# Ledger of designs, part 4: VHH binders against Actin-related protein 2/3 complex subunit 2A (ARPC2A)

Target 1, 318 residues: Actin-related protein 2/3 complex subunit 2A (ARPC2A), of Arabidopsis thaliana (Mouse-ear cress) (q8lgi3)
Amino acid sequence: MILLQSHSRFLLQTLLTRAQNLDKAVELDYQWIEFDDVRYHVQVTMKNPNLLLLSVSLPNPPPEAMSFDGLPLGAIEAIKTTYGTGFQILDPPRDGFSLTLKLNFSKVRPDEELLTKLASIREVVMGAPLKIIFKHLASRTVAPELDRLVAIMHRPNETFFLVPQADKVTVAFPMRFKDSVDTILATSFLKEFVEARRAAALNTAPSCSWSPTAPQELEGAPKETLSANAGFVTFVIFPRHVEGKKLDRTVWNLSTFHAYVSYHVKFSEGFMHTRMRRRVESMIQALDQAKPLEKTRSMNNKSFKRLGLNEVNHTNSK

## First folded at step 16 (VHH; from F3 with R31K)

Design R1
Fold by OpenDDE, fold request of step 22:
Structure R1 (fold): chain B 318 residues (1-318), chain A 121 residues (1-121)
Amino acid sequence: as target 1 above (318 residues)
Amino acid sequence: QVQLQESGGGLVQPGGSLRLSCAASGFTFSKYWMSWVRQAPGEGREWVSSISGSGGSTYYADSVKGRFTIARDNVKNTLYLLMDSLKSDDTAVYYCTTKIREGDFIYMDVWGQGTQVTVSS
């Protein structure tokens, strides 16, 4: 699975640039919106050039998704675990944001690894509930608050589902796309994806299945959350998939799964468009080449030699 | 203080039965899933069984399925493991364990001292 680096590229670039130019007294005040209605704010002041404030605004969780203080469950702990003591979480966050982190470059060496982690703040926060569930799975237990059907937001107004058990966790993704073409491409991609995973005998990877209808495990979920025009993808996670360093990888893969699918669908669409353009161009060229052949035939027929009537008259007068 | 205390271990012949108990204190027992884990000499820890807080859901390792029964009494704050048809391979120290929430989604592992089970002729 090509781990599409789902980090914010713009955020990473901004952070890297700042880290390389720490000696420059340049103020930063960047705000931008990324996909899925995530807003970022990066601020560095002249008064404190070594202090960087990173604010993140996440979409509001839908009613079925569990949240605490406007964040996914366990988000604060996930941040603390991921970034360590070099970061301060501001409470309250900046106005209009879900989370604000303070980084002091004088205390923390801003290496590429750290900055890449920071650029993945969305995934860290959004994956926090999964991390809790899988930590429990690794210990063959279930968190008391998460021992039923759990819904986690992965997109604005969209949730995927988990069914935690002591011996396994079932993860189900309703797959939704806006346009009919994307839906078709996505459906085909998902079928192929599942087949490819089966063939690779990846005994080490979680099993995956596709269905056009909601799996039985989602019984009890709100009906409005079970509409999926591109079907349902279901993963079964076992303790072996979340042991040691595998846990974070599994969390990442599941948290970015929809983005991964969307990326491939978009790529496929682009490829098709390119191919179509080439075909059209080739047809135009063929037509242009066929046109001159018609012109050459029309010019040859005009040499009707006007047989000059004048020569006949002179012979009869002698 | 959060504490788990195992009891009921001993020497038993192959085919025999034992009942292990784990007394819990210092936390809301009925809220948490409980598990049994065993460790044989020279081997790693092996998960044996888990039970939900209410006792409505139970899980077993394949090696003990059909022979062992996990149960709990939430009034007595006690976890049980009924072990039937014991085999030599069941010889191990048996531990009671749980994961308790200590703060905002901070969890701590709790272990007992263990009780020795020896299956020998």
Scores: ipSAE 0.860, ipTM 0.958, lowest interface PAE 0.5, mean pLDDT 88
Fold by OpenDDE, look of step 16:
Structure R1 (fold): chain B 318 residues (1-318), chain A 121 residues (1-121)
Amino acid sequence: as target 1 above (318 residues)
Amino acid sequence: QVQLQESGGGLVQPGGSLRLSCAASGFTFSKYWMSWVRQAPGEGREWVSSISGSGGSTYYADSVKGRFTIARDNVKNTLYLLMDSLKSDDTAVYYCTTKIREGDFIYMDVWGQGTQVTVSS
């Protein structure tokens, strides 16, 4: 399983660099966009060199998703639990951002572990609803505040659904691709993926299925969310999949599933292109080699006198 | 204050029956799923049974299915576990537990003190 990076590398590097240079009165003001969906803003002032402000712009949860103050369900708790007392959540966040965290380096030792966690802020926030649901599943209960159908949007056009029950959680991914070729590749990949997992079903991994149409469990979902040109992938999560340390793993796997698929589709596309190029090259080579032997025979000596174009011009001047 | 208090545990012979009770206070009892969890000596916690807030849905561990019955009285704010055909392997401390929402979708685990069930000849 290609370990998709769970943190922003650029953010981590920025944080590490800052942590190493705490004694230097250097202002930091970095703003950047990652994967075209998350904007980060890191600020450190000369007046307060130990205070770092991290602002994050996350995709807005869809109306059907349970949210609090523009953040996914449980996000605040997830932040508090993950980062502890050394972090403050600013309310309201900075303008244009979903979340602003204040880190005080005087109160918290900025070790690599902590900074890595901070660089994973997107995953922490976006995974929070799943954690809540799976914590309840682990206890074989359902949170009373949750709807029958919970929508989660990690990225634009990447909304997926959870149906929490006491004995299982159904997770359904509408798979959407913009490119027709990608759609075909994705569909094929997903079918193979599901088949491979079935064959491996001797494994403790959640079972999955693929359907060209929305599963019945998504009944009641907005029609706009049920459009999937590459079909639907459905996982069924049982308590055994979210016990102890497995919970975080399962959250991670599901949270990164769409990215995983997209990566493989892109890879496949690249591979196919390369292969096609090679085939074309091979064909060209073959054609070049298939020069008809016939040219060797007719080199009989007929000295085709290159009729020089020069002679025609002279005559018609009379 | 949110509180769960188990009672009804004791010594029983194999094949005997016991009824556990859990008195709940400090929260809207009928709103929340309730569960029984047990812990045998030297073993980890094992989920036994869960019941929905309304009591309409019940779930059981395979080890107790057909022998135990979970029930609740929402008027009395009491959770019950009827244990029939008890076996030596059922010997454990039995805990009543729930998850309660505190604030902005913060869920707190609530546990009782537990009640000892001993099945011995």
Scores: ipSAE 0.682, ipTM 0.900, lowest interface PAE 0.7, mean pLDDT 87
Fold by ESMFold2, fold request of step 22:
Structure R1 (fold): chain B 318 residues (1-318), chain A 121 residues (1-121)
Amino acid sequence: as target 1 above (318 residues)
Amino acid sequence: QVQLQESGGGLVQPGGSLRLSCAASGFTFSKYWMSWVRQAPGEGREWVSSISGSGGSTYYADSVKGRFTIARDNVKNTLYLLMDSLKSDDTAVYYCTTKIREGDFIYMDVWGQGTQVTVSS
């Protein structure tokens, strides 16, 4: 659906630089916080320059989220299946961190693909509950320890909910924005998004709906987590949406949905601020009537798709 | 140590019936969902049916709904598939399978060896 950056740029650069300079004895001790929600610590000692310790601290989960030792459900399995056997998970992790990996570059030198996956450790860990739930959905089963209602928090104030069943998973997003203008723009965008999917009859994409009030499926959720001023978006995920290669794509699209909406709201706000009184209605009409595009427009790999000024919306064009 | 072993396959005429069994060992059988999956010659695996640990919830692929019945016996640790009104399209190797939690956060896929079902006149 959208191309959002999934990895830590600084972590990737640190890993790449270290992998390219293994013949040099260095001492590294880098600690930083990204986006005020994840803290990283990278350590390398001169005594064993082929070993690297990567520690990650995640935001405290809300009380309704299922976690073990500060890690989301399925995180350890996701790490092992994603990175293989060329590393060690330290137990316990370093003090103040949720997870510590010990990487040994002398056993198997990782290529750039693996290092990029390692730089995405936040997304691997935070996406793990979705992967567990959807792996079960692909098998038409339900994990035995799951509650009827599973809360997922990838970022503060971006909690969303899953209702897993053997034949479908209902996913509900309470949409909340701080700014009244953003709220209006988001509500309009979400209504158009849902209608465009219905009108296009996209059989390969999950169906979705929008409601101003919480769906009945969210009964029992803490009321503070149901605070929404741009309504609730609900997706229904069937096994066909998570079979084979589609599993990771569906996990990523759901994990980034709020950011996707926020990106389009902020882009629309900037466009309206610049051209508000002259062309807003004309642009909305053009976007609603634009033909699907197969052209190769310029975009960089590290940015969201731009809103087309006189062509079809890119929410899920065919 | 976790093992699944299918039995009960064979050759049957169109419209006939078969009963497949899957003996389970090495895990707490009643705790886990069980599934049947089949693979026809030259084709990918197709999910057939699933049943909850208690047996209270059952699900079927559209291609077998109304003809196949999944059941389990949690005393004998055995999963069953009763297949009625068999068609040539049901010809496949049938596997029983499950996802078992070995420890916190860790799941393992377990598959049997399969049993051949052939529907031919």
Scores: ipSAE 0.006, ipTM 0.454, lowest interface PAE 10.0, mean pLDDT 76
Fold by OpenDDE, look of step 17:
Structure R1 (fold): chain B 318 residues (1-318), chain A 121 residues (1-121)
Amino acid sequence: as target 1 above (318 residues)
Amino acid sequence: QVQLQESGGGLVQPGGSLRLSCAASGFTFSKYWMSWVRQAPGEGREWVSSISGSGGSTYYADSVKGRFTIARDNVKNTLYLLMDSLKSDDTAVYYCTTKIREGDFIYMDVWGQGTQVTVSS
């Protein structure tokens, strides 16, 4: 499973560049928007060159998704656990943002591992509810505060579902795409994905299934949340999948699953377009080669000298 | 203060029975799932059994299924493990454990001191 390194490449590059130039008194003020309407803001001031402020704006959670103070459940704990004591969470966050982290480079060595983790802040925050559920699963328990059906936002106005039990957690993804071509590609990809995983079943990876209709486990979910033009993908997570270091991996994989699928769909589409273009070009070239060399018929204008009829008349007068 | 205290361990012959107890204090006992975990000498921790807050749902490891019974008394704030048909492989320190919410979806692991169970002829 090509673990799509789903960290923000731009954020990572920005952080790496800053880490390499800590001695330079350069002010940084970068804002940008990434996929799924996530906005980042990185700030470093001249007065405090060792202090970096990272602000993240997340989409508003839909009504069905569990949230606390505009963040996914457990987000604060996930941040603290992931980044340790070298980070401060600002409360309140910067205006217009969901979260602001303060990093002090004088206290924390900015190695590549740490910066990569920071560049994965979206996944850390968005995956926090999963982490809670899977920590309980690892202990064969269920968090008492959770409903039978838990909805987690993974995209703007889109949620996937968890059914936490003590012996297993069912994870169901309604898969939605905007256009008909993407939907077809996604559907095909997902079917192949599931089949490939079945074939590889010798692996310790969670099993998955695909269905065009909502699985029974999603009974009770709002009807609006169960529309899926590319069907439903369902994973069953067992305690063995979330033991020790496997927990974070499983959280990451599920948190980035939709992005993974979207990436492959886009890639496939691009590939098809390129192939089609090449075919068309090849056809055009063939047609051009097949164009008969219009033999420039040099119309030898044989000037038909009009034999002037005039010569006949003069003979009669002598 | 949040506390779990195990009792009831001891020496028993193969085929014998024991009843473990875990007294809970410092939290709303009936709200939380409770579990038994055991650790044999030189081995890692092994999950044994779990029970829901209401006691309506119970789960067992395959190694103890049909022999052990987990139960709870929410009035007495006590967790139980009834162990029947004990085997030498059941020899371990048995721990009572739970996850308690301390804040906004911050959970703390709580463990007892453990009670020794020895199955020997």
Scores: ipSAE 0.796, ipTM 0.939, lowest interface PAE 0.6, mean pLDDT 88

## First folded at step 18 (VHH; from R1 with F105W)

Design U2
Fold by OpenDDE, fold request of step 22:
Structure U2 (fold): chain B 318 residues (1-318), chain A 121 residues (1-121)
Amino acid sequence: as target 1 above (318 residues)
Amino acid sequence: QVQLQESGGGLVQPGGSLRLSCAASGFTFSKYWMSWVRQAPGEGREWVSSISGSGGSTYYADSVKGRFTIARDNVKNTLYLLMDSLKSDDTAVYYCTTKIREGDWIYMDVWGQGTQVTVSS
């Protein structure tokens, strides 16, 4: 499984650079947007060179998604747990952002590990609800505050669903693609993905299934959320999949699943296009080779030397 | 103060029965799932059984299924484990445990001190 990079590379680089140049009185004000409309803002002022402000803007959660103050459930606690007491969460966040963290480099030594974790802030925040659910699963319990059906945002205006139970958690992904070709490729990929996993069932990995229609477990979900042109992928997570260190891995895998699929679809599309292009080129080349060498009919103008009539006359006179 | 206190453990012969109790205090007992976990000597903790807050849903480990019954009295704030057909392999310290919400989606694990169950001939 191509481990999609678990962190923002640009954020990490920015943080590393800052950490290496703490003694330099350089202002930092970077804003950028990444995939799925996640925006970052990193700010360091001359007045406070040891203070770094990291702001993150997440897409607005759909109505069905469980959220608090524009953040996934448990996000604040996940941040506190992940980054410790060295970070301050600003309330309210910076204008236009969902979350603002204040890092004081005078209080916290910015080592590579910490900065890498910080660069993974999106994953930490987005994975927070899953962590809560799976922690309960690990203890064979269900959080009393959760509904039978839980929706979590994983993309702008898109949610996936969880059905938490004490013995298992069903995770269902509606798979939607805008392009018809992508939809076909995605569907094919997902079918193959599921088959490959079944074959590998010897693996400690959660089993998955694909269906063109919503699984029964999603009964009660809003109808608008149950349309998926590339079908539904359903994972069943058991306690064994979330024991100890496996929990974070499982959270990561599920949180990045759609991105994983999208990546492969794009790759496949690119490959197909390249292959088709090569085929066409080959055909053209073949056609060009098949073009009969127009025989340059060298019109050998055979100058018909008019055999002069003159020689016939002499024989008759004697 | 949040507290769980187990009782009812003891020495029993194979095939015998025991009833464990767990008294809960300091939290809304009926709201939370409750579980029994056991730890045999030299072994890790093993989940035994869970029951929902209302008592409507119960779950058992395969090793105890059909022999053990988890129950609760929400009026008395007490969790029970009825253990029948006890085997030597059931020898362990039995713990009552729950996960309670302490803050905004902050959960705390609560454990009792445990009660010793010894199945021996």
Scores: ipSAE 0.856, ipTM 0.959, lowest interface PAE 0.5, mean pLDDT 88
Fold by OpenDDE, look of step 18:
Structure U2 (fold): chain B 318 residues (1-318), chain A 121 residues (1-121)
Amino acid sequence: as target 1 above (318 residues)
Amino acid sequence: QVQLQESGGGLVQPGGSLRLSCAASGFTFSKYWMSWVRQAPGEGREWVSSISGSGGSTYYADSVKGRFTIARDNVKNTLYLLMDSLKSDDTAVYYCTTKIREGDWIYMDVWGQGTQVTVSS
């Protein structure tokens, strides 16, 4: 699975730039919104040039999604584990944000690795519930507070589902696309994806399946959450998939799965458009070439001078 | 204070049996899944068995399946591992472990000190 680096590029660049200019007394106040409705706010003041405030606003979780104080379950722990002691979580977060982190550059050297992790804050937070569930799975246990069916938000107003068990975790993604063409492309892609994985499944990777209808494991889910025009993709995660360093990888892969699919669908669409354009251009060119050369029939009026037969007669006499 | 204390380990001959116990304190025992994990000398930790809070669900590693039985007494706050048909490969320190909730979806790993099981002729 091509690990799509799904960190915020703009956030990373902002952080890198700041890290390179720590000695400069420049105030920083950047706020922006990304395509997935995640809003970022980065602030550095002149009074405290070594303190960076990173605020993140996440989309509101849908009713079916498990959340605590506007954050995914386990988000705080995931943050603490990922970033260590060089940061502080502000409670409460800044107004209008779900999370505010305070980074002290005097305590922690902002190397590229740390800054890249920070730029992945969305994935860390959004993947936190999975991390909890998979930590239990790694230990062949189930968290007692979890329901049979757990819904996790991965996109605005969209959830995927987990069925946590001690011996396995079933992960089911309702796949939804807005555009009819995208839906078709996505469906085809997902079918191919599943087939490719099956063929490769001689490998240690989790198996996956595709269905046009909701899998039985999603019984009891709200009907509104089971609408999927591009079908359902289901992964079965076993303890072997979440052992040691594999845990974080598996969390990342699943957390970014929809983005991965969306990326490929978009790419395919772009390719098709380009190909179609080229075909049309080629056809136009062919048609232009097929224009009959209007043979300028230069009517060379060759005036056939009637060579008069007359003069043959006379020279016989002398 | 949250605590797990293992007991019942010892020296046993191949084919013998042992019963391990783990006394739990400081948390609602019946609420949590419990597990046995073992570590042989020079090897990593290996999961052995798990049991649900109610005791209704049990799971075993393939290496011990059919030989070991995990059980619990929620009244006594005690986890058990009945080990039958012991093999030399079962020699390890056996740990009782669980994950308890400390806060809002924050789980802490709890481990006992372990009990030594030695299977030798």
Scores: ipSAE 0.745, ipTM 0.922, lowest interface PAE 0.6, mean pLDDT 88
Fold by OpenDDE, fold request of step 22:
Structure U2 (fold): chain B 318 residues (1-318), chain A 121 residues (1-121)
Amino acid sequence: as target 1 above (318 residues)
Amino acid sequence: QVQLQESGGGLVQPGGSLRLSCAASGFTFSKYWMSWVRQAPGEGREWVSSISGSGGSTYYADSVKGRFTIARDNVKNTLYLLMDSLKSDDTAVYYCTTKIREGDWIYMDVWGQGTQVTVSS
């Protein structure tokens, strides 16, 4: 599984640049929107050059998704656990944002590892509910506040589903693509993905399956949430998959699964387009080469008819 | 204060039976899943059994399935483990454990001090 670094590249670059220029009294005020509609705001003032404010705006959760105060469940704890004491969460967050973090560079050395973690703040926050569920699974328990079916937002206006049990957690992804070609590519990819995993997965990786229809475990989900033109991918997570250091890995893999699929679909599409272009170019070239041969044959046949008539007239005058 | 206290451990012969108890205090006992975990000498912690808050769902490790029974009395705030047909391999410190909510989706692990179970001829 190509570990797609799912961190914000722009955020990381911004943070790295700032870390390298800590001695420079440069004011920083950057706002941007990512492809997944997450908004970032990074601020550093001249008055406090060692203080960096990172504000994050998450998309509004769909009605089916569990949320608390506009954040995924357990988001605050996930942040605290991931980043430690070097970060302060501002309450309330900045206006228009879901979360604001204060980083003090005088207290925390901004090494590449820390900054990379910070650039992954979206994944930390969005993966927080999974972390809670899997911590319970690791202990063979279920959180009492959870419903039979839990919906978690992973994309704007899109949720995936979990069925938490004490002995296993079923994770189901409705896969949706906008483009018909992408849908076909995605479907093919997912089928191959599942097959490859089945073949490779000896005893250590979670099993996965693909279905064109919603799995039975999603019974009771809102009908609108069960539309998936590229089918459903279902993972079954067992306690062995979330033990110790495996827990964070499993959370990361599931939280970035759709992005992973999308990346591969896009890559495949690009490859196909390039191949098609080359084929078309080759055909055009072949056609262009064939055209002069027809012109040369037609000119040579007209020249031969004119020479034959003039030779017959010279023999009769002697 | 949140507390779990195990009792009922002891020395028993192979094939014998024991009943462990865990007294819970400081939290809403009936709300939370409860579990038994054991640790044998020189080995890691092994999950033994879990029971839902209502007691309607029970789970067992394969090693104890059919021999052990987990139960709870929510009126008495007590968790039980009935252990039948005990084997030497069941020798361990048995812990009662749960995860309780302390805040907005903040969970704390709670452990008892454990009770020693020794199965020997």
Scores: ipSAE 0.877, ipTM 0.967, lowest interface PAE 0.5, mean pLDDT 88
Fold by ESMFold2, fold request of step 22:
Structure U2 (fold): chain B 318 residues (1-318), chain A 121 residues (1-121)
Amino acid sequence: as target 1 above (318 residues)
Amino acid sequence: QVQLQESGGGLVQPGGSLRLSCAASGFTFSKYWMSWVRQAPGEGREWVSSISGSGGSTYYADSVKGRFTIARDNVKNTLYLLMDSLKSDDTAVYYCTTKIREGDWIYMDVWGQGTQVTVSS
């Protein structure tokens, strides 16, 4: 199970604040880019303070990715299904954006759950092709317009693959990390993840495997998309994993898989740096038996503080 | 406009045979996978069998494998389920179903009204 929260925190706060303060005449024109090259634009005018325009710009898809009018396949239906009524999808979207939603807060009573889902609009849009494929799997069919090998770009430089069949869908992730420490940690984590998941096979979770080389199922994929330095993780999804309410959970878990791995790699990287500090501290303590303490401590603190300042800020939770 | 209509159900004795038919209209039948799904009294729907648009690939639930045969006639736009060696457990309403593309990669679920199959002594 992957439990990452992937909604845009800034988008959610913007939506909540606006929905709670509709009686204030305000001009908003917020544009920002999030880590994964997704750009957001929120507009509110004083003339129509109950109307909010939300625009999303997605990264350019690679040539092998399936897209329609600048959006992943099935994105429009996924938006309608997820959010229901109370907004309009503009055609064309605002210039420079892939998608524009017009929200009318005077006509709809948004609750926090709906606004939280709306703040996840990136994941709704980018998960849409998976929903198409998995809805067909639940019916033991294959959409006739899909290729044998379907490439999905969910994040920049992150393409993964589906091989849809009527009785299963094979999902393969080429795992790539740019930092050599991350690569080593990811490879170790992935091997343990696969083994732990096999021990839980009776929980009916999708089986998975790890391989240092591309699975045979990926023959025909562009060679540049098969570049992986932390191996390939393969999941096999059966109809039971995508029937009923399980569909959205499976789409979510697969859509967030690389982020899940990256989170644990960065956590382990922080732990590894802590273990290295403990080894250095132990060595300094042994050397302090024979050397002045002040010189040794000054050098150690500056080295570790520089590394510590480069550490990723992790969520603190109990 | 898109319609699926099942027929051929009825009362049969154990060990007997039936052929179900599903007439399709309003879409390009030969393009799409077709499925049979059944629902026994008081139970959820159970997938029975699927066939590719060309008819070249067929799949069966374990409970019917070896006894049931799915087939299609793309000239007559008709799906079939040939049911042999029927058991009381096969008593159910049988539906044909498919998913039809409706622009922008949106797929519409299409179901027939169903045909009753009853297997009893």
Scores: ipSAE 0.314, ipTM 0.755, lowest interface PAE 4.1, mean pLDDT 78

